# Designs tried in a protein design chat: VH-VL binders against Sensor protein CitS (citS). Part 33

Target 1, 196 residues: Sensor protein CitS (citS), of Halalkalibacterium halodurans (q9rc53r339to534)
Amino acid sequence: AQTHEFSNKLNTISGFLQLGKIDEAVDFIQKERKIQQEWIHFFIERVNDPTVSAVLLGKISQAQELGIDVDIDPSSQLLTPLQERQQELLVTMIGNLLENAFDALLASGIENKKIYISFTDMGDDFIFEVEDNGPGIPPQLMESIFEEGFSTKEGTHRGFGLALVKKAVHELGGAIFLEEGELGGACFVLTIPKHE
Short names: E, the ipSAE of ESMFold2; O, the ipSAE of ESMFold2 at other seeds; V2, 0.75 times the mean of E and O plus 0.25 times the DockQ between their complexes.

## First folded at step 20 (VH-VL; framework fv_spartalizumab)

Design v1 (from r2 with light chain K36R; at its last look DockQ between E and O 0.71; V2 from the best seeds 0.83)
Fold by ESMFold2 at other seeds, look of step 20:
Structure v1 (fold): chain C 196 residues (1-196), chain A 121 residues (1-121), chain B 113 residues (1-113)
Amino acid sequence: as target 1 above (196 residues)
Amino acid sequence: EVQLVQSGAEVKKPGESLRISCKGSGYTFRSYWMHWVRQATGQGLEWMGNIIPIFGKANFDEKFKNRVTITADKSTSTAYMELSSLRSEDTAVYYCARGRKYTGLYLFDYWGQGTTVTVSS
Amino acid sequence: EIVLTQSPATLSLSPGERATLSCKSSQSVLYGSNNRNYLTWYQQKPGQAPRLLIYWASTLESGVPSRFSGSGSGTDFTFTISSLEAEDAATYYCQQYYDTPPTFGQGTKVEIK
């Protein structure tokens, strides 16, 4: 889980970024965690929301501890200012989609566990994709995975998090689907209108 | 197995509008971004915009944002690109191209055969 | 916007010779988070659409002959045809997909003498 020291490190990084002291932010990361320095540079350039950045950085770190390789498409961008409710619900959706992917991969026994993320705000909507190379979702369960309390006998596929994602996306006037992906597992795609 | 088949060549006059179709087969059309790229005789390749058919949401390069409309029909697995207020400089071959996901959203692995458009007075 | 500059503009060679093409990027396309270069090479024969040959700067697309190769990192990239064949007469384009909009080099035309 996240600790007070982890949260303090994120606030320190955010403080350096807000003051335009990018070299000092980079140096801080080198001394505290060498492997994460390149991700900090990505988020400084591509994501303007510090809360979304912190959630994604935290999930990347968590994935590394779990032996899961996470890639974010380098063309991804989230530069449009988020309304407070959009930010709140988006971090909920991102977090729960990634936890769903972690659970599926850990239950699977697949070697070389991978997650791929992309997002864009180039158009009128925010569009996110989260894909894993796990076992995927059986067709007969596709609609059921979003129901509150849904679970399978294989443990962590309980569906509480995905029910929250569906509720959040609908509150924001968007949509979420399971689609074909390149990695062969589950591929969740969602869209959120920027303006109502 | 993946094929992108575009509508035929067109001759247009300045001020008219252009509409090109691109039908995808051999893959799950709705799941992948479809891109539009053009190539003028004296220029190289130029990205114009894309669409994600499952949502019908399109993005555009700033250069074309006021003149280009991109749509998709999931039921026929067909994407459309419309370019308005045509000028002689719009004379080009127009391509649709499929993007990947993990390998790259803007990596174009399959291309349509191209649609030659001539804009002349 | 990332500008790609290819050289030479035209390369005229005999069958069996080695062709070497350059692509230089105005900004790095090396993604430090996964150590991949988001640079690709396409082949376009007269009257045809571009065909993907190489992605991530050096990875051959499935079904592409091994005489084609790519190398380089950051801002400097090279495309090589180790032994030129008649069917290799084409224009070759590099393209970056590191940042939006994706952009292409102006092309290198390879001609067979």
Scores: ipSAE 0.874, ipTM 0.936, lowest interface PAE 0.6, mean pLDDT 89
Fold by ESMFold2, look of step 20:
Structure v1 (fold): chain C 196 residues (1-196), chain A 121 residues (1-121), chain B 113 residues (1-113)
Amino acid sequence: as target 1 above (196 residues)
Amino acid sequence: EVQLVQSGAEVKKPGESLRISCKGSGYTFRSYWMHWVRQATGQGLEWMGNIIPIFGKANFDEKFKNRVTITADKSTSTAYMELSSLRSEDTAVYYCARGRKYTGLYLFDYWGQGTTVTVSS
Amino acid sequence: EIVLTQSPATLSLSPGERATLSCKSSQSVLYGSNNRNYLTWYQQKPGQAPRLLIYWASTLESGVPSRFSGSGSGTDFTFTISSLEAEDAATYYCQQYYDTPPTFGQGTKVEIK
């Protein structure tokens, strides 16, 4: 994923240079450096777990390659230490929720693809939200989307990652729901008790 | 249309507790954070805490954490805030307010009408 | 905790005049990751709840008259009413939602002479 991301950025820079668009190449390089520095600063301030930080940074980079704008609510925080099993399962859950959002957005015709993430540990639980501006999921399909191999009549929708998320959240004693969001697509919210 | 309707004004004695309700309508109550914000007479606004009703999980400003309880009843679309061990400086108008999501968790787009609470000796 | 300082405390102007209100933040509320300022302006008329007017420092909430506007970035923000109407007599609050707890300025009271 990192090698693909790096190669794509180099190809973009090279393309600008080959077309004689030097100002555009410079702007692209400066924008990439600034964006990475801003995300690193955010994670240093707001997320104490290096594994969760690395996964989120990786997914942000992946989203950028895919033309998807990822937004993490600036008030988000994950400062409470995670136990090893919480960390393992949390990265699985977040990774699969984001991959599900990527897949839904890439299958859509939406030009301004967006994902919104928030998380907090201010209370007794870790609470996460992942929302996209894709086509969404009808409420009557909620249980079906968590089953492996889930599909719809109008197209294919693969729910394998969501099955893993449901298993992981339940192992940690938490819950996951599909809720209404502001962006009009799917909005997954989950909670994990801090103490097991 | 979105509406937040709060319980009526209260007069309390120091040491008592207050309990304010906030009924949300015109939107999916369980999906959005509900916040509590107070305003002492002629003074600024102060965030107290919030709740996400689908989980019934609440967060509190550290200043209030040991005195405030925030709950929600999804079946009646009603949030509740209780403040214990009242003192005269708790005299204020208490508001519930709905947060957004993408635009901001702490962006308060709809407010209840307010509940005036007077704590007098 | 981020402190917001508003000025002036009171602004008394005639109908049709331009009102300019300041909000200064003790820390930047510019979120570099999306280049948005997490600052909001509310209007509060006597006996009423606050009303959201502007979010992200400069984005007008739906249904809010176009005479209201916001500008600024980082730590220094301005709220403007281009031509005062009688109904604009109120106290105006800025609020940051960049960090927890969210905090409010102390308000600027706008009076119509």
Scores: ipSAE 0.872, ipTM 0.938, lowest interface PAE 0.6, mean pLDDT 90
ESMFold2 (binder alone), look of step 20: mean pLDDT 92; pTM 0.941

Design v2 (from r2 with heavy chain F55W; at its last look DockQ between E and O 0.95; V2 from the best seeds 0.86)
Fold by ESMFold2 at other seeds, look of step 20:
Structure v2 (fold): chain C 196 residues (1-196), chain A 121 residues (1-121), chain B 113 residues (1-113)
Amino acid sequence: as target 1 above (196 residues)
Amino acid sequence: EVQLVQSGAEVKKPGESLRISCKGSGYTFRSYWMHWVRQATGQGLEWMGNIIPIWGKANFDEKFKNRVTITADKSTSTAYMELSSLRSEDTAVYYCARGRKYTGLYLFDYWGQGTTVTVSS
Amino acid sequence: EIVLTQSPATLSLSPGERATLSCKSSQSVLYGSNNKNYLTWYQQKPGQAPRLLIYWASTLESGVPSRFSGSGSGTDFTFTISSLEAEDAATYYCQQYYDTPPTFGQGTKVEIK
């Protein structure tokens, strides 16, 4: 998916050059490079864990390939050191929450696909929110989405990764909640105590 | 319609504590961060801390950390802010305010009517 | 902590005139990752709570009259009321929500003669 979007960008640049639109090609390249640099800058300043940074950067790149607009609240921070097990499980949980959001959005047919992420370590807990503007989760499926191997004809909620998320958060003494969000889709709130 | 309704004005003496309530209605109270902001006469607005009611744990600005307690009761859709060891400089109007999410965690789209607190001997 | 400085402190104008308010930030509030400025404007009438007017520096909140507008980027921001009405008498505050703690300007009081 990353290769597909990268190829589209190269084709756009080539198209400008073939038409003799040099200024347009330069502007396009500078804009794309600036966006990547701004995300790297954000993670260097706001996230002290290189593994979590790498996973989030990878997911942002993947979302771009899929035509999904990802925003991370600029006030987000993860500066408190993670224990090795917290890091391992957090990477798994974040990755699976984002993959669930990608699947829901791609199956929905919605044109303006969005994901919003926020996180904070200001208090005694790490708190993460992941929200999409997809179809959401019907109330009758709320418990089922965390079962192993859950699958539905909706195709928007796979359940493979959500079972792992619930298991992982339980091991860390935290919780996961499905809440109302601003975008109208699913909004997961993940909480992890810094010290058990 | 989203509405935040605060408890009434209070007159306090130095060394006492205050406790202000903020009841939210017209939205899913537990899902959104609730913030506390104060405004002294002739001074600007000052953020004090927040809470996300679904989890029930609070964050505080460093300057208030040892004097402020913020809690929420999901069953009554009510947030509370307590400020201890009051001083005359704590005389202010205290607001609760709801944060958004996508447009900004610290973008305050609805405010309570304010609670005037006077600290005097 | 990001400091916001507003000017002028007081602006006294007649109905129908244009009001122009300035807000300057000690640090950029432009979020390069999405090119949005995390700056808002509030209106506070005497005895009332603040009311959200503008977010992302220039986006009008739903239900806010179009005579209100915001512009600027990075560290320098302007709030404009194109044609003052009597009901616009209030104090106007800018606020950044780019970084914690969120901070506010000291306000500009707009008086209608």
Scores: ipSAE 0.826, ipTM 0.916, lowest interface PAE 0.7, mean pLDDT 89
Fold by ESMFold2, look of step 20:
Formats: C-alpha cells, structure tokens, sequence
Structure v2 (fold): chain C 196 residues (1-196), chain A 121 residues (1-121), chain B 113 residues (1-113)
C-alpha cells in the first residue's frame, strides 16, 4: 500500500517497545526526526518562498511513505521573490510533475525508485528539472502526453495533470520540455521567465 | 563516445573580445548543462558560467556577469563563450565541460581539450 | 564561496609508494538530506584537460583504476594512490559541487622521483 513505508516504521517502533528495547526505539525515532530536520534546514537556506517550501516538503513526505527516494540537488536555490500568480501556478506545476513521477514509478515494478529535482534562479529565468528512474516516455508519445485527457489507462482522473502544467507554464510565458536525463526515466525541464 | 571539441588558440590585446566555440558530440547536446571553466598559468581552475541549450539562457559567476556572454546553437550542437574588455589577467586556458544531473549539476564528467588565450600588448 | 585548500603543494615519490593528498573545505560539503559529500577529484596532466576520477568523495568514476581512492567527510578529505605508477605523475585537484559557484582547490603536483 501507499502508506506501507510509514506503517513499517510504526511496526518497527512497536516491535522494539514490545521487546523492551526502549533505547533502540528512541534511537530509531530520533533518526527519523533528523531526516526531517535536514530537509527543513535545506528549505530555510535555499528557498525563500514558504508556499513552495511547504509543497515540496509535503511531496518529500509523501514519497517517503511510497518508498521513493527523492534527491534535490544541493546547489538548488529559489531566493528570487515570486509574483503571486507565479507562485500559484508553480506550486500546481511542481505538484503535478511529482504526482506524475509517483504514478509512473508505482506502476513500473522498479525496486529502487528514485526522483531527482533541481532548480535555479541564478539567471533571468526560474528553471526546474524533475527526473525519475521509471520507464520513461516513448518517443511517439512525447507530444501526446500534454493533451487533455491523455492517460495510459482508462478511467484515471489524473489524465489532465500534464495538460494543466503545459497550460500553466505558457500562461507565465515559459516552456516545458521532455529531455534526456541521467536516471533513464522521464526528465521534465520547466522554464519560467522572471519578468516579461 | 562523448567528445567536446573547442576552437583553436588565440592571441589578443587588452580591450578586445574573444569568442570560443565548443562542439559536443556523442550525447544529447541540448539536454545537459554546458559549463565554462578557465585556468590561468600556475593558478587553479575557475568556473565562469553555464547554459542549458534546450532553453538557451545562461547563468554567470558574479565576477564575470557583465563581461561574459554564453550561447548555444542546438542545430550545430555548439556552445559559445564570449569574454569582452580583455585584460592581461584573462590570459588562461579556457575549457568547456559537461555537467551531470543526478550525480550533480556541477560535476564535470567530460571536458573540451582547452583553448589557450594570451592577452598581451 | 567555499574555499578548498590542498596539501602538500608538491609530492615527490618513487614508483610503488603510496601517495596521500589532503583537501580541506572552509564549509561542510556533506549534504545531510542524502548523506553524500559533494566533493570530486580530478587528474590533470600537462597540456591536457582535467579528468574526473572520484565523485561523492569516494566513488570511482567508470574506467578509473582501483589504485585511486578517496575518503573523508564534511570538511576533511583524502585522496590516495595506493601504488604509484609512472603514468600517475600529474596535478590533482579537488572540487566541491555542493554550492554555487563550484570551486576548486589549488592543486597538488605529484612527481615521480
């Protein structure tokens, strides 16, 4: 199940406690708390927008519950203030790109599930990359994945996510590209001009 | 095999500009960041800036941002670096280098052969 | 900017000896979120471009001989050539890629006596 990783952690803690291994339970809990603290410190230092930070933290937590290893390039930064509309649409786009990656990885049967994220505001544009090590997107489907209602499975309500990303990025005067990545799955590059 | 081939050595005078090309082959040129790094004789290596060719806009180290232009031509798989208002301290070997992604955006796994630039009167 | 300081400046050794190089960082390059050190070692022979040897402080790049190794964490890093060969005469640079701009150490020149 999607909460299997969290349930395993609770079972581990319960097991230690039931066996009278209190120090081991405490050590395990403190290790998990340290991981959350490391992400919070990253976002305080590298991302000035609290809404974007909250969404990314929430997605990282969700990925942990799903058994997906998420890395954000340590050089990533988003220190330039976002306009209100940029923030709203960026949050939507990041959320949908990550949900797309989660769905692809969960359906894939790949054991070592990975997502890599990077972002920079060093130049005139905000640039985001989201990559997974899933099955990728066949070349013949690359243009179709952004069409309204596209889905590889009938009945899914998530067939509108990438279409929403394409619409949102174009409203901001940016672009989205599907490129080659290092992990062998899908790699999306999202660009948003800071001004004009 | 991944190859980065740069334009040949140049001799310049102070105040002139230089323009170095870097042609990438053996990989999907547009998808990876291309970086520029220089090395003065007897000195260490210094990052100057980069570009992701699919979008075509560049980032620069603050020291160079008013003198450096970095561009890319996807149709020829070639990146360019232009440095203006040259000074004698710009005498160096200039390298292009490819960045990775997952292992690190600023991890340089392939380098061009280098372009020696001498700035003197 | 993160400053990397290498020592010694020059190391002269005979073939078969162990070479040990140091790289000290002014700030930690250990990324707590994934527990990896964002430090790299390059080899540069005269007239050539740098060659990537080690990334994440201790991971060998594909095709690099196993006599090369890296260790350390946080601010203190070591590069070792376990049994020096004539072809290893070169200058070795460490580089951090934890924060922008990426920065390099000043190099350690390894010479064969």
Amino acid sequence: as target 1 above (196 residues)
Amino acid sequence: EVQLVQSGAEVKKPGESLRISCKGSGYTFRSYWMHWVRQATGQGLEWMGNIIPIWGKANFDEKFKNRVTITADKSTSTAYMELSSLRSEDTAVYYCARGRKYTGLYLFDYWGQGTTVTVSS
Amino acid sequence: EIVLTQSPATLSLSPGERATLSCKSSQSVLYGSNNKNYLTWYQQKPGQAPRLLIYWASTLESGVPSRFSGSGSGTDFTFTISSLEAEDAATYYCQQYYDTPPTFGQGTKVEIK
Scores: ipSAE 0.842, ipTM 0.925, lowest interface PAE 0.7, mean pLDDT 89
ESMFold2 (binder alone), look of step 20: mean pLDDT 92; pTM 0.944

Design v3 (from r2 with heavy chain N59Q; at its last fold request DockQ between E and O 0.85; V2 from the best seeds 0.87)
Fold by ESMFold2, fold request of step 23:
Structure v3 (fold): chain C 196 residues (1-196), chain A 121 residues (1-121), chain B 113 residues (1-113)
Amino acid sequence: as target 1 above (196 residues)
Amino acid sequence: EVQLVQSGAEVKKPGESLRISCKGSGYTFRSYWMHWVRQATGQGLEWMGNIIPIFGKAQFDEKFKNRVTITADKSTSTAYMELSSLRSEDTAVYYCARGRKYTGLYLFDYWGQGTTVTVSS
Amino acid sequence: EIVLTQSPATLSLSPGERATLSCKSSQSVLYGSNNKNYLTWYQQKPGQAPRLLIYWASTLESGVPSRFSGSGSGTDFTFTISSLEAEDAATYYCQQYYDTPPTFGQGTKVEIK
């Protein structure tokens, strides 16, 4: 699962070291750190809220450990100050949407796992999109995915993530929909008015 | 097959308003951003704004913020752009264009045929 | 906003010749997070809408002939038609989609002698 990609990276580093290829090991480590530096530069320029930035950085790091490739559209921006309740609920929504995408991709067996994120505040609303290249949502489940207790996971695991997202969106006066995306999996789009 | 069909050419006087329609077919209209781009004679292409039809929420370039309105009707798969207080400098061909998502929100993969608007005194 | 400058303004060549067009950006459009350049090339024939040819600087759009190609990174980009055909007479525009507003170069007109 999540340790598969991390274990491969550690094995690669160990392999270089065991073969006495120190420069190659150092180069590999430096390339992995470079990705994190580029994300930090993106967030400093494009996202004013430090809490939202931290959540997204954390989720990107988690995705890397899981072998999931995350792209944020470079034109994305979130520069408008968030009200305290907007920030709290946005963190909840972003976190749960990304965890839902992680779960769907990990359950799918797809080898080239991708997530695409975009967001904008150029207009009167904050608008977010989260898309994956997983199996998508079967038509028979589309009405129920936002209900409490819904889960396609087995056992006693949590089944409330998307219900929390819908509740949060409604509290902020916005809307969320499952739409068509370019990657062929699930594509969630949501809006939140800047002013209630 | 994705197709964007725009309303016909218009001749306007300064101070009037124009309204151009763009009907999308062959794709899920409501899911993708629709953009408006204009091209004046002897000038380059200029992005004006966009809309995401599922929400009916529009965004505008600063140059047009006070003069442009962009709307969409999901039931007819049609976007509209209105430009008020027309000047002779607004003489241009106006295009609608569809944006992608993963490949880029501002990557315009399909364009309408264009609507020629002439503003003359 | 990011300014794109194309050169030359006009390029007049014979069929079968190689066309090389330049696009220079005032800021880098290389997105370090995924190592992609957010630059496109469009073809616009007289009286027609632009047609997408190349995105991510070097990726051909589906259905675009292989004689078209793009290269470059950061601020300097090149569009090439390896062997000109009569139907390639058009104006070619670069466009960045790295930052808002998206912006276009002023165009390079390719004429067939």
Scores: ipSAE 0.875, ipTM 0.939, lowest interface PAE 0.6, mean pLDDT 90
Fold by ESMFold2 at other seeds, fold request of step 23:
Structure v3 (fold): chain C 196 residues (1-196), chain A 121 residues (1-121), chain B 113 residues (1-113)
Amino acid sequence: as target 1 above (196 residues)
Amino acid sequence: EVQLVQSGAEVKKPGESLRISCKGSGYTFRSYWMHWVRQATGQGLEWMGNIIPIFGKAQFDEKFKNRVTITADKSTSTAYMELSSLRSEDTAVYYCARGRKYTGLYLFDYWGQGTTVTVSS
Amino acid sequence: EIVLTQSPATLSLSPGERATLSCKSSQSVLYGSNNKNYLTWYQQKPGQAPRLLIYWASTLESGVPSRFSGSGSGTDFTFTISSLEAEDAATYYCQQYYDTPPTFGQGTKVEIK
């Protein structure tokens, strides 16, 4: 996903240059560098796993292109080494939770789109929270959102993302819930034991 | 509307254990981190640890890791903190406090009334 | 862990005066990713629990009187009571929530003459 996004950024820079918009190209490069520098500083200090860091950075970049403001709680930490299977499934869970939030926010028409993320490994479990300021999940759908094939999209679009998250959490011996959050949208919280 | 109500004052001897309760009301107890912060007589405030009640999973400041246990009972909306092998320097007022989310996990917006614990011989 | 140093230790003023309190952090609590300072001010009246007044260094908590304000960034922060009232006699603590463990300043005791 980073290679495709990097190619898109190069195409954007090339497009500005081909149109003779030098100031716009320079501004684009400078903004990208500053955003990456701030997030690189965060991930160097707070997240030891380079694969998880790369996925989160990629999703942050994607969110910015979609007009979605992403905050990660500055106290978040993921310093405990991940087993290979934990890393694989965690990447899947984080990716799908964030894509779910993107989809909900884009469909909502809400102007100031926000996502908040927190995570900690200070105790015996890895604990993640992802919330958005979208429309939330109606109470009657709460159990259904984790069923395979569930989607609020029409047509042949099939929602497998949250079902994959539930399956991944179960494989790792953890749990996931939809809880109350501060932003007023959906708030997913999950836990994964460090040792199974 | 949000209230945190703690158990009453206690007098303890060195070597004993302490157990304090904190009952939350007026909000969704299970969804928010509950923190424990103490204030020793003549000293400032010190964070001890927290718990996320929906999972019953706790985490601790390294200073207390081997002596403190934090639990929660979602059905009664009550968190508990236990401190073992008490010493005279554990004499303090112990607070529970609710954390926020977006504005900060370690932003304490509501506090219990405090539980005064005296450890003396 | 991040050390917060408050000054002065005690401030004795008359009603109607402006109170100015300082909090200095051993390292920056400015989060570059969102440009917010993760610093909070609490009021603790004698025999009571702390009360949240200000978060993100300058944002007033709901229900807190407008005479309270906060300013500063990075490592240097100021808390102000624009016109001191008798009920403001308390100890005021800054707290950082940028990093774990969260830490508190030692407090500034505000006395009313």
Scores: ipSAE 0.879, ipTM 0.938, lowest interface PAE 0.6, mean pLDDT 90
ESMFold2, look of step 20: ipSAE 0.874; ipTM 0.936
ESMFold2 (binder alone), look of step 20: mean pLDDT 92; pTM 0.941
ESMFold2 at other seeds, look of step 20: ipSAE 0.869; ipTM 0.938
ESMFold2, look of step 22: ipSAE 0.866; ipTM 0.935
ESMFold2 (binder alone), look of step 22: mean pLDDT 92; pTM 0.943
ESMFold2 at other seeds, look of step 22: ipSAE 0.867; ipTM 0.932
ESMFold2, fold request of step 23: ipSAE 0.867, 0.872; ipTM 0.938, 0.938
ESMFold2 (binder alone), fold request of step 23: mean pLDDT 92, 92, 92; pTM 0.940, 0.943, 0.943
ESMFold2 at other seeds, fold request of step 23: ipSAE 0.873, 0.872; ipTM 0.936, 0.936

Design v4 (from u2 with heavy chain T28K; at its last look DockQ between E and O 0.89; V2 from the best seeds 0.87)
Fold by ESMFold2 at other seeds, look of step 20:
Structure v4 (fold): chain C 196 residues (1-196), chain A 121 residues (1-121), chain B 113 residues (1-113)
Amino acid sequence: as target 1 above (196 residues)
Amino acid sequence: EVQLVQSGAEVKKPGESLRISCKGSGYKFRSYWMHWVRQATGQGLEWMGNIIPIFGKANFDEKFKNRVTITADKSTSTAYMELSSLRSEDTAVYYCARGRKYTGLYLFDYWGQGTTVTVSS
Amino acid sequence: EIVLTQSPATLSLSPGERATLSCKSSQSVLYGSNDKNYLTWYQQKPGQAPRLLIYWASTLESGVPSRFSGSGSGTDFTFTISSLEAEDAATYYCQQYYDTPPTFGQGTKVEIK
């Protein structure tokens, strides 16, 4: 998907240049660079863990390629050092939550696709929220989406990595729930104690 | 209709504790951060802390961390704030306020009516 | 901690006049990642809780009269009441929600002559 979207961006730039629209090509390039630089600036200031930062940056870039607008609440912070196992499982949890949001949004016909993320370490726990403006969780899946057996076969329910998320949260002594959000889609909230 | 209803006014002496309740209705109480903000006479508004009721996990401004406790009861949709070791400078109106999410966690869209607390000798 | 400074402290005007209030932030509250300013304006009438009027510096909250508006970016923000009405007598506060702890300006009291 990265190769295709990068090629599409190059074709857009080339198209502007071939039409003699130099200022439009320059503006397009500057906007793409600005977005990446602003996210890097955010992660330098708000997230101490380089692995978590890299995963989130990668997912933001992927979302941009998919036409999905990602916002992270500017008050978010993750400055408390992560234990090695916390880091490993957290990146798995974040990655799977975001991939599920991507899948839900892409399968929908929803215009103006959005994902909202927040996280904090101000208290005794790490707390994360991931929300989309998609169709939400289908009724037939709401009772089962976190059950271990629901996603135990590789590839059978590939769009539902939520059992992996719940297993990871449980290993870290935390909890995850589906809650009401502002965007009208799915809103997952999770907590992980800083000390086990 | 979202409403936040707080407990009534209190008169306290220095060294005592206060405990204020805030009952939320018209929305899924457990899903949203509940914040506590106070307003002293002749002074602006100060954020004190918050809680996310689904987990019962609270955060505090460092200024109040040693004296404030924030809790929530999901079954009654009620948040509580307790401030201990009261001083005369704790005389204020205390508000609970609901945070948003996408629009901002610290954007306060609904406020309780306020609880006037007077601390005097 | 981000300090918000409002001016003037008090503004006394007649009905129909334009009220202009300033809020200056000690640090930028412009979030470069989405180009939104995390600055809010509240109205507080005597004996009442604050009421949300404007968020993201310029977005009007639903149900708020269109005579209220906000503008500015980064560190300098303006709140305007285009044609002052008697019911607008209140104290107005700016608040940043860009960083924790959230902080408020000291307020501007708008009085109707």
Scores: ipSAE 0.864, ipTM 0.937, lowest interface PAE 0.6, mean pLDDT 89
Fold by ESMFold2, look of step 20:
Structure v4 (fold): chain C 196 residues (1-196), chain A 121 residues (1-121), chain B 113 residues (1-113)
Amino acid sequence: as target 1 above (196 residues)
Amino acid sequence: EVQLVQSGAEVKKPGESLRISCKGSGYKFRSYWMHWVRQATGQGLEWMGNIIPIFGKANFDEKFKNRVTITADKSTSTAYMELSSLRSEDTAVYYCARGRKYTGLYLFDYWGQGTTVTVSS
Amino acid sequence: EIVLTQSPATLSLSPGERATLSCKSSQSVLYGSNDKNYLTWYQQKPGQAPRLLIYWASTLESGVPSRFSGSGSGTDFTFTISSLEAEDAATYYCQQYYDTPPTFGQGTKVEIK
């Protein structure tokens, strides 16, 4: 998947060059580099934890390779130091929520795939939201999506990641819910107490 | 139809507390941040804090965090803001406002009608 | 915190004229990661709550008449009413939602002669 989207970018650059559109090729390259630099600047300013920053940046890069547009709310911040276990489990939760969103979007027929992320540590808890514009999950299925082996895809039990998220949240004394969001797909919200 | 309906006007004395309610309807109240914004007569608008009702977790602007309490009751779809140790400078119209998500957490798309609070000795 | 300064303080125009309002930000509200400006315009009539008109500096909120528009980027923003109508008499506020706390301009009062 990674080599597929990277090859698409190279094909686009090559196409511009073969058509003699050198300025367009240069602009395309500069835009791609600018996007990476802007995300790095965001994480330096807004996220104090290098491990969480690396995971989020890696997932953003993965999303770009999959043709998925990721936005993080500019007001997001995670500046409060994480305890080691909080960091480990938060990385697990974020990673699995994003992978679940990738899977749902890739299985859908939607053309403009979007993921929205927000997080804050302004209060007594860490609060995260991950929303996609995919097919969504009916509220009556909320408990089922966290059960081991739950999946809407044939031939697999790909619900394993959400079960891990629920376990991680419970270990940290937090909560996770499936809520309505603005994009019309799934919207997972979770809270983690800063202090148990 | 999204509606935010606030409690009525109040007249207070310095040192007292005020408590304003905001009932949300026509949307999933618990899923969206509810914000509190005030407007003193002849002055601009000022954000005070917010709450995410599904968790009951609130955030506050630094200027108010010693005096403001924000809560929510999911079962009645009602948010509350309490401001203690009132001063005459707290005379204002107080608004609740709904935040969005993708478009912006601090983008206020629906507002309550406002609650006029007068603080005078 | 980010300070927003609006001008003019008051604008008095006749029906059908073009109204142009300015909002200047003390810091950029352009989010480089998605190239969106996190600036909003509200309309507030006396005794009423603000009404959202424009977000992301130039995107019209659903149900807002097309005579309203916004432009600008970074620190300099413009709000325009292309053909002023009587019901447009109000105070207009810009607001940034790029960083916390969100902040508002002091307003521009638009009067119809």
Scores: ipSAE 0.855, ipTM 0.930, lowest interface PAE 0.7, mean pLDDT 90
ESMFold2 (binder alone), look of step 20: mean pLDDT 93; pTM 0.944

